# VH-VL binders against q6zmt9r679to764, part 5

Target 1, 86 residues: q6zmt9r679to764
Amino acid sequence: DNLLHWLAEELSEENAESLSSTLPLRRSTIQLIKLKNPDDLTEQIHEFLCFWKKSLPTFTDKLRLLARHLRKIGRSDLAEELKFKW

## First folded at step 26 (VH-VL)

Design bb4
Fold by OpenDDE, fold request of step 27:
Structure bb4 (fold): chain C 86 residues (1-86), chain A 118 residues (1-118), chain B 112 residues (1-112)
Amino acid sequence: as target 1 above (86 residues)
Amino acid sequence: QVQLVQSGGGLVQPGGSLRLSCAASGFTFDDYAMSWVRQAPGKGLEWVSYIRGSGDETHYADSVKGRFTISRDNSKNTVNLQMNSLRAEDTAVYYCAKFDYYEGMDVWGQGTLVTVSS
Amino acid sequence: DVVMTQSPLSLPVTLGQPASISCRSSQSLLHEYGYDYLNWYVQKPGQSPQLLIYWGSNRASGVPDRISGSGSGTDFTLRISRVEAEDVGVYYCMQYLQTPFTFGQGTKLEIK
């Protein structure tokens, strides 16, 4: 997912930690993703987001929901840019 | 203080039309989907319609498809249900509900009675 | 459409005693990569429905810990450890994995 990969590149380590804590992912999933990509923060975030996206019902407004998560972690700037790129 | 306030119900003859409105406050409106659920007198709950946050996708129960239209105005924090070609079996209390994509319908309006009778 | 089946439909309970309601779905409500999209609602007399449980086992905000949801896939249970007078009402399960969203028939909880 190119858009999610872009977003992953824009997030700091602090943002990544905050974001992952807000996503409804199982702890085991988060740990597994980190273990698979121990030295690649961007790929960790990308996988978090891809997994999250896949976990949602088809009728979900995934863009709006992701924007909500970004605002929640203080990245309203990315939320706005995301809407533009989506 | 999250709140949904409904209006627009009433008595109408078969074949008539009504428009229900639901005004939302206390939350970021477009972050959430909205739904309508109805309850016929003495009966259970029946989902009627769904509209996601952007308003670009809607869903309807088969019983109302082609007759009801859900819409939202995110600038006014409102969701509406246009009901056309009303039938006696549409008689019910209609509820608007805030739909959290994770939690489901976490906030409900007070309900609006719609009576379809000749 | 997913058919939701509740049992029992009538549930008389003595105050202070536990209550249990079953909900079965005709299809699994477990999303392939996520959670069970199953809600429990209660509609108390003269009131609008209110959310009790989401994702099958998570209590909504303000819901007391004496109320709990369990189960996964096609079989779910709502439990009230100690029934209180305020618990009187009709309980509904609802799947929200796919549209149309579908409710169970409802279970009427009354005090004996």
Scores: ipSAE 0.912, ipTM 0.964, lowest interface PAE 0.5, mean pLDDT 96
Fold by ESMFold2, fold request of step 27:
Structure bb4 (fold): chain C 86 residues (1-86), chain A 118 residues (1-118), chain B 112 residues (1-112)
Amino acid sequence: as target 1 above (86 residues)
Amino acid sequence: QVQLVQSGGGLVQPGGSLRLSCAASGFTFDDYAMSWVRQAPGKGLEWVSYIRGSGDETHYADSVKGRFTISRDNSKNTVNLQMNSLRAEDTAVYYCAKFDYYEGMDVWGQGTLVTVSS
Amino acid sequence: DVVMTQSPLSLPVTLGQPASISCRSSQSLLHEYGYDYLNWYVQKPGQSPQLLIYWGSNRASGVPDRISGSGSGTDFTLRISRVEAEDVGVYYCMQYLQTPFTFGQGTKLEIK
């Protein structure tokens, strides 16, 4: 959980918009998260990542998948840092 | 242009060994898991094994546990299946497949025939 | 192990007519907070299997919209709205919610 919160702190509003559009999350889930924390971007991002993680089977390589998403949104720097944090 | 090119099949005696290889290109190899699936002559598909992108976790069908080992070399973009203690029942075409964590087995190799007979 | 059961196993169809294949799983494939982890594949004569549908209803890239998937939980259906000659092959459902990943028995579709 600490890793996902670190990541949430490192992402800009622009990054969050890109990430929320690329993650396979239902619109209702995105809406719920924004209602719970309407003015807290870091908490919104943290919740997006937590829901995304919970939506995946246990055999999924979630760290490598997350790094792939980070590269797609232009944050290859964070994708590389993720490798050093696990 | 995702490609999976397989090699290493052939004819072996019961109790023998073979190593199958699958060379990947056209995608970032370690972003994806890999699987092996086999098809006995005239039969349906049977999943054999799975390995995560990092190589840190593997899974096997019960029919091959303890005899087959899946491995990958991310520096060479290859996945391998070491098959030991082969039985007649292992005779099949073996496919490697790219495993997308969302879409599952989305791209398959051309298949390689393994025949186990006296 | 999750058992996947397809019906029918043999499906002769007249060109231009619809076709429907049923797949039933021995347990729900709907992951909590997620999607149904069910795929459909076709194996055309002499070819490797190819992905048609993932997550029960999402078309893979390049799959025509006359091929669709529906259902959720334990009951899934593949539909071809108008069968064409290129649709000949054996169709498999497969679950990837948990290992061991398992396939249905296959449905052989051919033109009558």
Scores: ipSAE 0.612, ipTM 0.896, lowest interface PAE 1.5, mean pLDDT 92
Fold by OpenDDE, last read:
Structure bb4 (fold): chain C 86 residues (1-86), chain A 118 residues (1-118), chain B 112 residues (1-112)
Amino acid sequence: as target 1 above (86 residues)
Amino acid sequence: QVQLVQSGGGLVQPGGSLRLSCAASGFTFDDYAMSWVRQAPGKGLEWVSYIRGSGDETHYADSVKGRFTISRDNSKNTVNLQMNSLRAEDTAVYYCAKFDYYEGMDVWGQGTLVTVSS
Amino acid sequence: DVVMTQSPLSLPVTLGQPASISCRSSQSLLHEYGYDYLNWYVQKPGQSPQLLIYWGSNRASGVPDRISGSGSGTDFTLRISRVEAEDVGVYYCMQYLQTPFTFGQGTKLEIK
């Protein structure tokens, strides 16, 4: 997913931690992703975003939901950019 | 404080039309989907319609497809239900509900009675 | 469509005693990636429905811990550890994994 990969590149380590804490992902899933990519933060973020996206029902407005999460962690700038790129 | 305030409803004859409105406040409206649920007198709950945050996707119960239209105006924080070709079996209290994509219908309006009778 | 079946439909309970309601779905409500999209609602007399449980086992905001949801897949249970007068009402389970969203028949909880 190119868009989610872009977003992953824009998030800091701190943002990633904050974001992952707001997303409804199992802690075990997050840990597994980190273990798989221990030295690649971008890929870690990309993978848990992809996983999150897949975990949602098809009728979900995934863009707006993700934007909500980004605003929650203080990245309103990315929320706006995401809407533009989606 | 999150709140949904409904308006519209009333008595109509079979084949008639009615428009329900729901005004939202206290939350970022377009971050959430909206839904309508109805309850016939003395009966259980029945989901009627769903519209996601952007308004670009809608869903309907088979019982109302082709007759009811859900819409939203994110600039006014409102969701509407246009009901056409009303039938006696559409008689119910209609609720608008805020739909959280994780939690479901976490906030409900006060309900509006729609009576379809000749 | 997913058919939701509740039992019992009528539940008379003595104050202070526990209550349990079962909800079964005609197909699994467990999403491929691990969440059960099952709600519990209560409609108290003269009121709008209110959310109690989401994802089968998570309490909604303001819901007391004496109310709990459990289960996964096709079998779910709502439990009230100590029934209070304010718990009187009709309880509904609802799946929201897919449209159309479908409710159980409702369970009427009354005080004996």
Scores: ipSAE 0.911, ipTM 0.964, lowest interface PAE 0.5, mean pLDDT 96
Fold by OpenDDE, last read:
Structure bb4 (fold): chain C 86 residues (1-86), chain A 118 residues (1-118), chain B 112 residues (1-112)
Amino acid sequence: as target 1 above (86 residues)
Amino acid sequence: QVQLVQSGGGLVQPGGSLRLSCAASGFTFDDYAMSWVRQAPGKGLEWVSYIRGSGDETHYADSVKGRFTISRDNSKNTVNLQMNSLRAEDTAVYYCAKFDYYEGMDVWGQGTLVTVSS
Amino acid sequence: DVVMTQSPLSLPVTLGQPASISCRSSQSLLHEYGYDYLNWYVQKPGQSPQLLIYWGSNRASGVPDRISGSGSGTDFTLRISRVEAEDVGVYYCMQYLQTPFTFGQGTKLEIK
């Protein structure tokens, strides 16, 4: 997912921790992703975003939902850009 | 305070039309989907329609497809249900509901009675 | 369409006693890689429906801890540990895994 990969590149490690805590993912899943990509933060973020997206019903407005999560962690700038890319 | 306030409805003859409206407040409207659910007199709940936050995708129950249209205006925090070609079996109390993509229908309007009778 | 089946349809209960309602789905409501997309609602006399449980077992905001949901896949249960007068109403399960969203028939809880 190119859009999620872009977002992953824009997030700091602190943002990533905050964001992952707001997403309804199992902690074990997050830890597994980190273990698989110990030295690549961008890929870690990309993978848990992809997993999150995959875990939602098809009728979900996934991009707007993601924007809501971004605003929650203080990245309204990315939320607005995400909506623009929608 | 999160709330949904409905308007519209009333008595109409078979084949007629009505428009229901639901005004939302107290939350970021376009972050959530909206749904309509109806309840015939003395009966259970029946889902009618769904619209995503952006308004770019809609879903309908088979019983209303081709006759009902759901729409939203995010600039006005409103969702509407245009009901055409109404039938006696469409008689019900109609509820608008805020749809959280995780939790489901977490806030409901007060309901609006629609009566289709000759 | 996913068919939702509740039992019982009528539930007379003595005040202070526990109550249990079953809900079965014709398909698994467990989303791949996710949660069970099952709601419980209650409609009290003269009121709009209100959300009780989401994802099968999570209480919605304001719902007392004496009300709980359990189950996964195709079998779900709503439990009230100690029924109070304010619990009178009709309870519905609803799947929201896929459209059309479908409700159970409803269970009418009354006080004996």
Scores: ipSAE 0.912, ipTM 0.964, lowest interface PAE 0.5, mean pLDDT 96
Fold by ESMFold2, last read:
Structure bb4 (fold): chain C 86 residues (1-86), chain A 118 residues (1-118), chain B 112 residues (1-112)
Amino acid sequence: as target 1 above (86 residues)
Amino acid sequence: QVQLVQSGGGLVQPGGSLRLSCAASGFTFDDYAMSWVRQAPGKGLEWVSYIRGSGDETHYADSVKGRFTISRDNSKNTVNLQMNSLRAEDTAVYYCAKFDYYEGMDVWGQGTLVTVSS
Amino acid sequence: DVVMTQSPLSLPVTLGQPASISCRSSQSLLHEYGYDYLNWYVQKPGQSPQLLIYWGSNRASGVPDRISGSGSGTDFTLRISRVEAEDVGVYYCMQYLQTPFTFGQGTKLEIK
């Protein structure tokens, strides 16, 4: 929740596009989020991350998985910060 | 190349203990969970245990809970299964598997035979 | 626990012909806002299990397109459009929506 919002504030528009292409989210879900928040990039990213988190079983190590995605998009700095928060 | 190399196993009497090890290479070990699955002779697959990448959460099948302990050492890229109070019904080939949080158990080790017999 | 039931348990098939294996779960494997947490594996003679299909219908890397998965919720099907000799083995469905993770009983595919 608060961690995902922090992350949404730290990610650029370019980062958001990279994440939306690598996260296993349905394209219809991504389009709906963009339609609901057309001028609010931070809220779009926050909703992407929230939907992604909801799509995963409870036993999933979601923070480590998120760090993996951040490294993939070139934000290893955020992945390291996330590691200190788990 | 993703590789899981297992060691341990062998013949043990009922009530005995055994420790299985699985050495991982070719991937960022702590990004993935690990699991153990066993197969009794002539039977199907039975999931045994699961450990998250961080090692902070473990899960066990009811048949082994309280007797088996899964653990990992992320500095050595190993996952282990400590098996105590062994029973004849624990006789099986034991597989370790890399657990991708999206794809599940995607890469499996070669298997290690554990025989529990008097 | 989620019970996984496969049918048939024995599947003799002629080379080049299609094969289908059914898997039914005792509860829905569809996670809300997510995917079906249902995998298919094959264990070829003398080998470790190999992942074929994840999330009910997604082919794992290196799996030929003649092998496919379909279904959702509680009913899933693995289909091989043209069986080849290399397809001999025991096929398992497995759910990983919740622990304990559970497998079907296995379906032995053999060439007749």
Scores: ipSAE 0.628, ipTM 0.904, lowest interface PAE 1.5, mean pLDDT 92
Fold by OpenDDE, fold request of step 27:
Structure bb4 (fold): chain C 86 residues (1-86), chain A 118 residues (1-118), chain B 112 residues (1-112)
Amino acid sequence: as target 1 above (86 residues)
Amino acid sequence: QVQLVQSGGGLVQPGGSLRLSCAASGFTFDDYAMSWVRQAPGKGLEWVSYIRGSGDETHYADSVKGRFTISRDNSKNTVNLQMNSLRAEDTAVYYCAKFDYYEGMDVWGQGTLVTVSS
Amino acid sequence: DVVMTQSPLSLPVTLGQPASISCRSSQSLLHEYGYDYLNWYVQKPGQSPQLLIYWGSNRASGVPDRISGSGSGTDFTLRISRVEAEDVGVYYCMQYLQTPFTFGQGTKLEIK
């Protein structure tokens, strides 16, 4: 997912931690993703986002939901950019 | 304070039309989907329609498909249900509901009675 | 469509006693890599429905801890540890894994 990969590149480590805490992902999933990419934060975030996206029902407005999460962690700038790129 | 206030409804003859409206306040409207649920007199709940936050996707129960149209205006924080070709079996209290993509229908309107009778 | 089946349909309960309602789905409500998309609602007399439980086991805001949801896949249960007068109403389970969203028949809880 190119858009999610872009977003992953724009997030700081602090943002990533905040974002992951707001996403309804199991701790075990997060741990596995980190173990898979121990030295690549961008790939960790990308994997988190991809997994999260796949975990949602098909009728979900995933873009707007993701934007909501970004605003929640103080990245309204990315939320707006995300909508623009979509 | 999250609130949904409904308007519209009333008495109509079979084959007639009605428009229901639901005004939302107290939350970021386009972050959430909206749904309509109805309840016939003395009966259980029946989902009617769903529209996601952007408004670009809608879903309908088979019982109303082709007759009802759900729409939203995110600039006015409103969701509407246009009901055409109404039938006696459409008689019910209609509820609008805020749909959280994780939690489901976490806030409901006060309900609006729609009576279809000759 | 997913068929939701509740039992019992009528539930007379003595004040202070526990209550339990079962909800079964015709297919698993566990989303792949996700959660069980099962709601519990209650409609009290003369009121609009209100959300009690989401994802099968999470209490919605304002819901007392004496009310709980459990289960996964196709079998779910709503429990009230100590029934109070304010618990009178009709309880519904609803799947929101896929459209159409489908409700159970409803369970009418009354005080004996």
Scores: ipSAE 0.910, ipTM 0.964, lowest interface PAE 0.5, mean pLDDT 96

